# Miniprotein binders against Protein EXORDIUM-like 6 (EXL6): the designs that were tried, part 8

Target 1, 305 residues: Protein EXORDIUM-like 6 (EXL6), of Arabidopsis thaliana (Mouse-ear cress) (q9m8t8)
Amino acid sequence: REPPSQIPNGTLDLSLLWYGQFTPTQKERVHDFIESLNFDAKEGLDPKVSAWWKVVESYQERFEVKDIYRQKKSNRTVAPRIKVKVVRSYVDEKMKYGKELTMGNGEKLVETAIGNMSKVVPVVLLSAQVRAHGVGFCDGTCQHNALAKIKGQKEPRRYIMVSNPEVECPGECAWPFHTADKGPRGMTYQPASGEVGADALVIQLATGLADLATNPDLTKSLFKSETTPYNDDVKKNHESSSMYIVDPATKCTRVFGSGAFPGFTGRIRVDPITGGAFNSHGINHLKFLIPSIWDPKTKSCWTPM

## First folded at step 3 (miniprotein)

Design w4 (from p5 with Q6L E9F N13W E16L D17M D20Y)
Fold by ESMFold2-Fast, scan of step 3:
Structure w4 (fold): chain B 305 residues (1-305), chain A 83 residues (1-83)
Amino acid sequence: as target 1 above (305 residues)
Amino acid sequence: DPTVLLRAFDLLWQILMVLYRSRRIAQELGNTDALQRVSDLADQLEQILDRAQSTGDRQTIDQLDQLARDVDRLLNDLEQRLS
């Protein structure tokens, strides 16, 4: 029997767990980014963070053909919406499990973020001083999303874990705000928030949310392999078929604008007052740099510029 | 007008970033003609800024907006040549 979907139709309720000490800027930045995913006021500045989220939402349209002739194209004029909201935000400032997290400790943090709620997606955010073992941070990945088996619940729970990379591995996980530690160094920019950690956390969370929303069951193939102007990353599902799953945001790794190549972000904007790099606008005229996402319709990385 | 000034600075920063990227790509390709084109566009930017006070705010923004399109066309051409 097929397991039920991990993401409810039309809503994505997030439960945040902040582990360790974070600045007000880091917390506000993450909350503002999440609120910006569904901000589409016509008087707002373009390009919008919500335009990027519409590309994510378009993946639902591709696979939501509801008739006896499933997989037939329909002339749908509007893609289904996914409303993202924070329903809980918990802070563990004292770090109950210390600064060195095992896989088991990480799972307990996921359980804490879930609490007694059956429908939330837990998001664990680790401060710059925390080291999480067994999740691949700073060793080939900059965010972690997976399925956790929760005691007392029959179905596994999808979760996201991100870490502020500015102390452990800024050269791998905070580019373009820090010089890359491997390959072409290229151009670097100031973070729009003024804090490397705050904007790096947004990029990692954006990647995790996009990959989760486009592939909520983790083992489902979303599209066939296709060429990109940047490096293709392929995740191997160890518990399933030997078939690789390509995550849309991961497929566009280090692409932020049109014309990107190793060492160069592609076309982005720079705030003339702060020097901050951005490619999108959100609520309250805030500026964000968010990663490109693979668009199977155009067979390319969607970019705002 | 502070709104006009902020728009002018926004365009200026965008133009500078596109020129910087275009120059880097042209250098990597060893394309001397493209490097000359980047220099010509940079000179145009300098001329627009030097004349801003006599030209007036609206016309200066129009000129910067046009230059932004010109540098974007150069960047697009260079990026296509990398493919």
Scores: ipSAE 0.000, ipTM 0.128, lowest interface PAE 19.2, mean pLDDT 75

Design w5 (from p5 with S39L D43F E46W Q47L D50L Q53Y)
Fold by ESMFold2-Fast, scan of step 3:
Structure w5 (fold): chain B 305 residues (1-305), chain A 83 residues (1-83)
Amino acid sequence: as target 1 above (305 residues)
Amino acid sequence: DPTVLQRAEDLLNQIEDVLDRSRRIAQELGNTDALQRVLDLAFQLWLILLRAYSTGDRQTIDQLDQLARDVDRLLNDLEQRLS
């Protein structure tokens, strides 16, 4: 039987690999977002990025199969914390493998991001001019997180790959900062950073981090013939179950606030000074637009506002 | 001005009603052009409301009353198709 999917020691150490040309705004935006996950904003700066991350932190308990002995929990029980930090940031501006990446090239970038570190999650960020083949970018997905077999290591390594979509597929992966490709043509907003690519990268990374933190082993146990969610335990849908592994942020793609539907983000705010759209506050008085997270208890997307 | 805040909250309630009704219409009618028109109007209401909250602009809020009525009429027309 597999052990519960958990983040070791309550820390998530990220190794970033920036592949290609990025603006200072794009790099700073990503770093500021990551730092904001574990930062409580001042009074009057609600909703908080850290509050969104607390929902992610509590998610493993929501997916635990309820045992008779663990069914009743204290109302004062605090959810486990996951501290996220960048332990390495490497830049390959010259693009060693060129602008057209094969699956093999992508694997090499993941290995480069890992280096010789044993307990790190590689995050590969691709610039707007790079095309990654075989990972589904702009073909139904906007971020990629998977398991990589690392040479010389017994266990596969979980990784995240994101791409700046502003050139390749802004209508698919940079909404609501660009007109949507699907559904009503929709509402567009100004990015809070002033750059579509910077805020789109944050949304993709937020989605990948949330999905990874709730399912760190990316097991396919839910598709085993003996324990599929469609054939087993369907009648116990009201119970939290780790057998029903869901990618909670991906499940809530394009939902940023309450009342969302195709073409509409739901309830968000607009900065009166910059015109930028946001639904959360982080460090340095920065504002972010981040995706909602699927709540298995309510069977709906939890929204920041 | 407490009056401006109260009017803004009333408009916010109207926008929330628009969102709920639009979701229902989208699910039942599937008319993307009609839905897009509702979304465009709701977006205009939302942006102006957020501006009014930040500036306290009473004149802007007064103009929104007519737009809110136009949205409500459009939703009523669409909902009649669901019958």
Scores: ipSAE 0.014, ipTM 0.332, lowest interface PAE 8.4, mean pLDDT 73

Design w6 (from p5 with Q36L S39Y D40L D43W E46I Q47F D50M)
Fold by ESMFold2-Fast, scan of step 3:
Structure w6 (fold): chain B 305 residues (1-305), chain A 83 residues (1-83)
Amino acid sequence: as target 1 above (305 residues)
Amino acid sequence: DPTVLQRAEDLLNQIEDVLDRSRRIAQELGNTDALLRVYLLAWQLIFILMRAQSTGDRQTIDQLDQLARDVDRLLNDLEQRLS
């Protein structure tokens, strides 16, 4: 069987679709975060967003993930480098499909983000006014990182869709900047940007990018489809797993630092000037709170600090 | 004040121990009411410690010492009950 696909040419070319009304801060934070993946923060400002991205890039080598399809290539000495670039940014401020999205409307937004471009990864960002039905948002997840079958194309396309964290389920999607909706209410912090929606959006996008980059072709590695007999066997093996790829950022949901437990982020920092919570430094002296990454070797979440 | 900063770093190392113990207790007790009280005490300790580390406030660090001792006693009591 064919081994899982690598990210072509060491780049992730993103096509952003902003669906609805967003603040300038939300847009700036997303772009600054993406640029911070590629370029180191000022010397002495650690941990770095770029260092976190190097963990993502080296995931297979760093954590000795046993991908059964890649065992033949296990002696690789150099981790891949993945440059993340925004090649298109489109705004649908008037919301062509309205504020209540069906699964079909969501698929059309993904197609719109792709346009006529080959090899781009569509990223659909939903504004505070929008509710997406049937996608599983607010049901334990705040971003959808999946494969779309595009009519007329042989290969399915990876995409990321990010729900708005502010209005529908802020206790699920904007924690720790909002009290939890379920379980231990936990503690809350101020967002580094001053806007809950901007910093929470970065957390969800970071989760989607990390999961995509560590597992870019799910169809060829672990899952054939939900309707096949293989799904039960794959899921059973994954539950007892030492051999299978996981969605490593999603598996570390709500873990931002060492010592995290339900209701507590783990070790993070608070900016004494702004009061904002962060665990990493980006370009232009910016501070970000970004998710941890599952380490299958230690069976725990690798944390930025 | 380098003495204040060093004390803040020492307290950060102590809080990681408190968090590890709290997580272990949570797994064994299934997030009971007793564990929520431990969370609240650990949260207060962490919040005050983060403020102290950012400002270097000696008075705040002194308050953390007392809170850290209180939390340690509570965790010891809970662990002893778990055998």
Scores: ipSAE 0.005, ipTM 0.222, lowest interface PAE 11.0, mean pLDDT 73

Design w7 (from p5 with D62L Q66F R69L D70W R73L N76Y D77L)
Fold by ESMFold2-Fast, scan of step 3:
Structure w7 (fold): chain B 305 residues (1-305), chain A 83 residues (1-83)
Amino acid sequence: as target 1 above (305 residues)
Amino acid sequence: DPTVLQRAEDLLNQIEDVLDRSRRIAQELGNTDALQRVSDLADQLEQILDRAQSTGDRQTILQLDFLALWVDLLLYLLEQRLS
């Protein structure tokens, strides 16, 4: 019955672990995307990455039914801010556990990303050389944002793990920059960075960050798996008691703009100079393609465009 | 730009084929809503094509790709009903 978990003090301190070899473009794109989450230039181009992040920040206020007493006092309260920053970045270019990872190796990488830091969110980034099937990628999943039990710590830690899908499963995890493996015939676009892996990593990280920020403790799950059918009944109960949706960015997988459907991204823009696809603007006039976020009020994905 | 116009012509041929197939399938199934939708898409294609040929506009070419995907999805859904 408690309100959904919130991020303490309105800050998300990320500790990055880069596992394997990454290009400068891949590293720069990830850092630039993170900095863009809190970049709010009034003269900047719309739509903004920061506007997308404001939807994530306001998810509890915007989409969750609140106590009537609270609403009487907070009708005009400002939505909570979540400042995202990188506080640590570690590179394991030689790949301590090799190119073929097990679940146990993945857990150790999360522990390495945490180091001795309290209250950081570990972000493990796997290079294109890594075969990530062993840690659950390319099996219907293109990113992980889950809880890890850390040896010597009482409370489990929330983590994000992403993998450059360019070599192992581009058709599953790099669309729309690569032809999709399944479904109706789709269109592909050029990545704005010029590298499929760089922009795919951003989409995975954006999805993980949004899902984490809307449910940081995973303590309240409103998700119903395919093991439990009758999704309509679940949705009806959800509407009556709560409008909060678990994993709202994952629920909008492959939806980047208005009018999206299987094989079509929805309305997006193409940079006339690079040919790159985007739906948002960030720092230094950079362009990003980022996922949509489930809106329980409209029962559809909120899109940047 | 001759290259942009050539791409538009290639896409037009594909879209016309898909529209014709979609129209035939909708007629065979007696789906009046699908027939109306195919007619609406054909009208939109004609408008977009006219603009693409007159200007060579890159954005108009992307809109043709968008329209082609709508037609592909319509055909896919009609085929699903056949199973």
Scores: ipSAE 0.000, ipTM 0.217, lowest interface PAE 14.2, mean pLDDT 74

Design w8 (from p5 with Q63F Q66L R69Y D70I R73W D77M Q80L)
Fold by ESMFold2-Fast, scan of step 3:
Structure w8 (fold): chain B 305 residues (1-305), chain A 83 residues (1-83)
Amino acid sequence: as target 1 above (305 residues)
Amino acid sequence: DPTVLQRAEDLLNQIEDVLDRSRRIAQELGNTDALQRVSDLADQLEQILDRAQSTGDRQTIDFLDLLAYIVDWLLNMLELRLS
């Protein structure tokens, strides 16, 4: 059985599970970011969060352009759109499994977020006081996404798990809003929302959504040689993908603007009213700092500025 | 702290020297990508300095650590011929 290679029907329906205590700002920030993915801001509000999402969407056309024969025969003028929306939001403020989550408890939270819904993508958000073991948080990663085999479901389910790093590892997972704990300390900036945790959650969710949308089945290689011909050998392609899968947002870790280097975000803007750092505009005149994405067309990290 | 300020001044002077050496090496190698990267870094350093001045961060240990890291990073780039 060959797994799907693109987002079904051009929609990404999210089911959110908020585990623990979150501020109104943290919840609003996450929702506003998601809504901004599909919002076309008017002139004068560039760069746009939606422009960043169009780079993610363009990955759906990458495999087609690798088949030059089909490209000539196809009347494709634009990449397919991916509409992202929240279809369910559940809050577990009492933390059913406590503040120390095993991997098994995390899997149960994913199942809770899915409920009885088909085709939703579960997003588990962990409050600042929660520790999730076995998923790599604060040990080389700041978000977790994978495929889960759900009991009673025929297809494995793609999911995202993010945590507010503000208490556990702000220096690893809340930079550039917090001084780095490891490596170069770098320049720090104020979060546009006024809360480190709120904007850090947005960066982690953005990374998870981009990686999920560009490689939903985790079985396709996103990077091939320009001289590699089209190959119908799915076994060979799967072997290559299992060894050399590159997630576009993860490939551009800690890059937010042009000219980034370790300890420096690259070129970004600072709101003169709030002091907040941003590189993109969204709904309701909101400003966001979002991570760069690898662009296979230019072979570089795409930056808003 | 006068010691912190003096160390920052020394590191800024080192950064300027390393940027000049990097630019000369990029030009000698005919590496236009490296030359552009050095120019971009110089512009970004100016932005960092302007921001640190406006926020008062120039007087902090964190700013000193950032400058020290920039020096080390630039020296590593020179050794790797601006790869």
Scores: ipSAE 0.000, ipTM 0.279, lowest interface PAE 11.1, mean pLDDT 74

Design w9 (from p5 with N13F D17W D20L R21M R24F Q27L)
Fold by ESMFold2-Fast, scan of step 3:
Structure w9 (fold): chain B 305 residues (1-305), chain A 83 residues (1-83)
Amino acid sequence: as target 1 above (305 residues)
Amino acid sequence: DPTVLQRAEDLLFQIEWVLLMSRFIALELGNTDALQRVSDLADQLEQILDRAQSTGDRQTIDQLDQLARDVDRLLNDLEQRLS
C-alpha cells in the first residue's frame, strides 16, 4: 500500500461522548485544552500547549522531507498543521449501558459518538462511576486507543476511550495530583483547575490524541521499531522478526519536565497563589500540565521546560 | 509586575524540586526525622501560598527565597548521609 497515512486535510474532527456525570470544570478544561492545541498568538505566554502540539505535527513532516529528496517539481517544505476541532459533544448522563462496561458496550459507545458523521474521531470519556472491563485500564494505561469496525461503514474507525482518572486507580491515572501507586511517593501537586479529575483527564486525553495523531492508521510503525534477537535456528523456521511499536506519548509516560525520574515529574511550574501545577499555557491565560512526547529528531522525550 | 511573578514561579519550582528530592532520599535512607522535616518545610510552603492571597508579590518572593535556602540545607544534609 501507500506510505504512512497522514491526517486528511490536516484537520482532526473530534466527536466527544461524555458517559455519566461530569462537573462543568471537567468539560470546560477538556474543551479549553483542545482549543489551546492550535493557539499560537504572540501575546500568549510560553511555553505554549501549541508548542507541544507542533511536536506531534512534526511526525507528518518526516514524510514530506522524504518526498523532497526525490526531486519533485515543487520542492517546498511546508510546516505541517493539524487543526483540532470539536464538531460534536454529546452527554449520556443516564449511562445507557450501566456503570460496568463490557468490550461490546464500549464499541456501542464509540458508534454513538460517531453517529452519522464521516471522518470524525470518536472520543469516549468515562465518568467517576464507570468501569470498563477488558481494555486494560489500570494495567499500565489510562486511555484506550484502537480501531473499531463500524456497521455500515467501509473503513474501521480510530477512537480514544478515556477512563476516569480519579477513582479506580488514581495513583496511576491521576499522578502527579495523587500519591503514586508504585515507586517513591514524593510530594503531590495541586491541579491548576482546582479539580484532580479535570486536570488528570486532560493528561490522559493529551496522551491519546498524540498517539492517535502520530499513528492514525495503527497498522504502520511510524516510530522506533526493534527487531527481536533470534538465533540462526529460529531464522530458518520463520521468515520475519517481531517488531515492537512504541506510541510517542505513551513512551514518555509520567514525564512532564526535564530531569524526571520515578516519583518526580521533572521541571514544572506552580502558580504561587493557587498552588496549581503546570508546564504550559493556552487560551484565555489558562495553565495546563501536559505529558511529554517522544521527539524522533532528538531521540528523547520532549518536555515543555 | 510580570518579572516579579516570574521570579516567584521560579523560586516555587526550585523549592518543590528540592523538597521532592529530599523526600526521595529520606525514604531511601529510612530516615523518619528527615521525612518529618520535609513535611514541616512543605507546611511552610503552604502557609506562604496562603499569605500570597493577602500580601504583595514582593513579600511572597522574599518568603520563598528564604524557604529555598532552608530546603537546600536539608538536601545538602541528606546527600552527605548517602555516602
Scores: ipSAE 0.000, ipTM 0.129, lowest interface PAE 20.4, mean pLDDT 73

Design x10 (from b5 with Y9L F16L L23Y L35F S39I A42L L46I F49W)
Fold by ESMFold2-Fast, scan of step 3:
Formats: structure tokens, C-alpha cells, sequence
Structure x10 (fold): chain B 305 residues (1-305), chain A 83 residues (1-83)
């Protein structure tokens, strides 16, 4: 009904909680991806991770201006920018609640990530050995975001939870770096970082951030549950409950480039030295493979290439 | 071997072009034969992909050369059908 909610103060201050053992590559990859969301230097290589983030930003409130002097309508649309940064990073290598997390344990990890900070968005990252129950990982989703009621606060807090899928369900949540468990066998690529878990975590986090930024209060659904040609075959194999309206990133599931179809990512690049797959560039000339996102202006999945 | 890797990447790009065209033929004409042939070529490339990234031995080169011939044959067939 109302214009979509904007991110307060135009910033997403992330508080990361790393639960379990992660490699240096996995941690660096996630941090580099986050910094790359706002990297838009002219001398940087295209397509940019920040170009994808601009599509996400375009979901924020827009205004139209009438040209009163010329008596003509001048359609000028301005989308606010969203600055994303990590303000806290905490590591729990010993796994306080063990390797099997209940929903209650997950909520406590979210509270730990928040600490005493107002306005941070908690991001809980689970290592490959951890199993989170009640959040749907490996059963129709590869990331989780929801609202948490925080003691002493009037407003509930939006959070993101992602898991390294390379041990529990690589066929569901680590494609295209691993053969899919369902659907056509298709083509598998090497991760640009050299580690399946590191690049899979980036894909899951990208999806969670896009869903959060396009629908920060969760009560405003942007799309009806409509299928894409690529997703139709995959959904038939999953028996997923698509009872509600689909989020922008979810609407473009398994699309990474133009011409995507079951078993094929669409147009992407492969690094000639490492063999690593990518469709975008970030800070320090790093290469990333990031998922497509629905663009309401073109009514299609936006792809870098 | 950078030379072998570059050859594999060039072949990947050729197969991706054929993939788009064969998929469109399947959608528009209802003929899935060309599409199945592309899937078979992709499967062959997948099987040698890791070797192509790490070695320049004669077997890997020979397999890439064979795939390149198969891709060229499919492209010529598709060009005749789309014309």
C-alpha cells in the first residue's frame, strides 16, 4: 500500500557471527564481497558487483517530477544509495551450542551478533559441519532471513543466516560449483576463490542481502508466485511449498547470466589461469559469481552479461 | 598448461554459443535433437575440464580437438537449419 520502506540513514551496518571453523579464504571472500557492493571506481573492471547492488537499491522509494515550466511530465526517478559495511565480526570456533542447532539456539546466535548495538543487521554464518533445524536449509532454501524480537527493543530486528552447504547439501546449494542433485546434470565450474564453500557462501549472502534490502519489514511482498522458464523444471523436482509471494532474488533462482536454462548458468566468464567462474568484478580486481535479481523496470532477471 | 586451458576456454565459449541456438530451436520448432547433441558435448567437456586446467598431455589435447570438430559440425548443421 505505502511506498516500500527505505533502509534507515542509507546504511546497512552488518554484524557478522562466524559459527564453527572457517578457512581464511572463506572469511576474506565474504568480507571482499561486502566491500565490493559499494565499489564503483571508474577504473574498475565491468561488470561490477556494485552494478548488481544498484538494481537492489532501485527497489527503494522513488519520486517523479512534473516540469511545471514546460507543462510536460518529466519522468525523473532517483533511487537512494545503500552503503553496506561490516561494523563487528565475532568468531565462535568452538561452537557454543554444538553442531546441531535448534531454532532457539539460532535465535541466541542472532542475539549474540547484535550485542548491544542499535541498528545493526546480524549475519550468522554457519560452517560446513553445522546443521540448523527449523530454518529450511537444504529443503527448498539455501539462506534464511527473518525478524527476531529483541529484549528491551520495541521494533523486531531483521537478520540473515547462511550456511556453507558443501558438506550437507552441495547438490542443492553449491551449484554451479557442484553437480545438482535434481534436474539436468548440466555444466559444473570451478569457484573463483578456489573453494566451493567460500563462493557458495557469497551466493547465499548475496541472496539474503538482496531480499533484506528489497523487503526490509518482511510484510510487503513484491511479486506474485510466478515461474520463470528456467525455474519451472527445477521446482517440479523439488516439491517446494511456493504458497506465498516470491522475493526478487528467489524469482531468479539459478540464473547467473543471459540465456540461462536448466543445467546452464547463462553467460558467464571463466578465468583463463585459475578456471574460476565469475560474472562480476569487485575490489582489488577480484572476480565473483553472483546470482541474478529481478528488475521491475525490465520485468526480467537482471544479469551482468 | 596455459595453452591447453585457453583451448578449453575457447571451446567452452563455442559450446555456449551453440547451446543458445539449439535451445531456441527446441523452443521455437519443437525439435530437441540439436539440444540433446549440445548436452552431450557439454558432458564431454565436463569430463575433461579438470585435466585441461592442469595438464597439456597428448590425450587431453586429442580429446579437445575431437570436441572442437564435433562443435564445428553442429554449428554448421544449425546454421543451415536457421537460415
Amino acid sequence: as target 1 above (305 residues)
Amino acid sequence: DPTVLQRALDLLNQILDVLDRSYRIAQELGNTDAFQRVIDLLDQLIQIWDRAQSTGDRQTIDQLDQLARDVDRLLNDLEQRLS
Scores: ipSAE 0.005, ipTM 0.299, lowest interface PAE 10.6, mean pLDDT 74

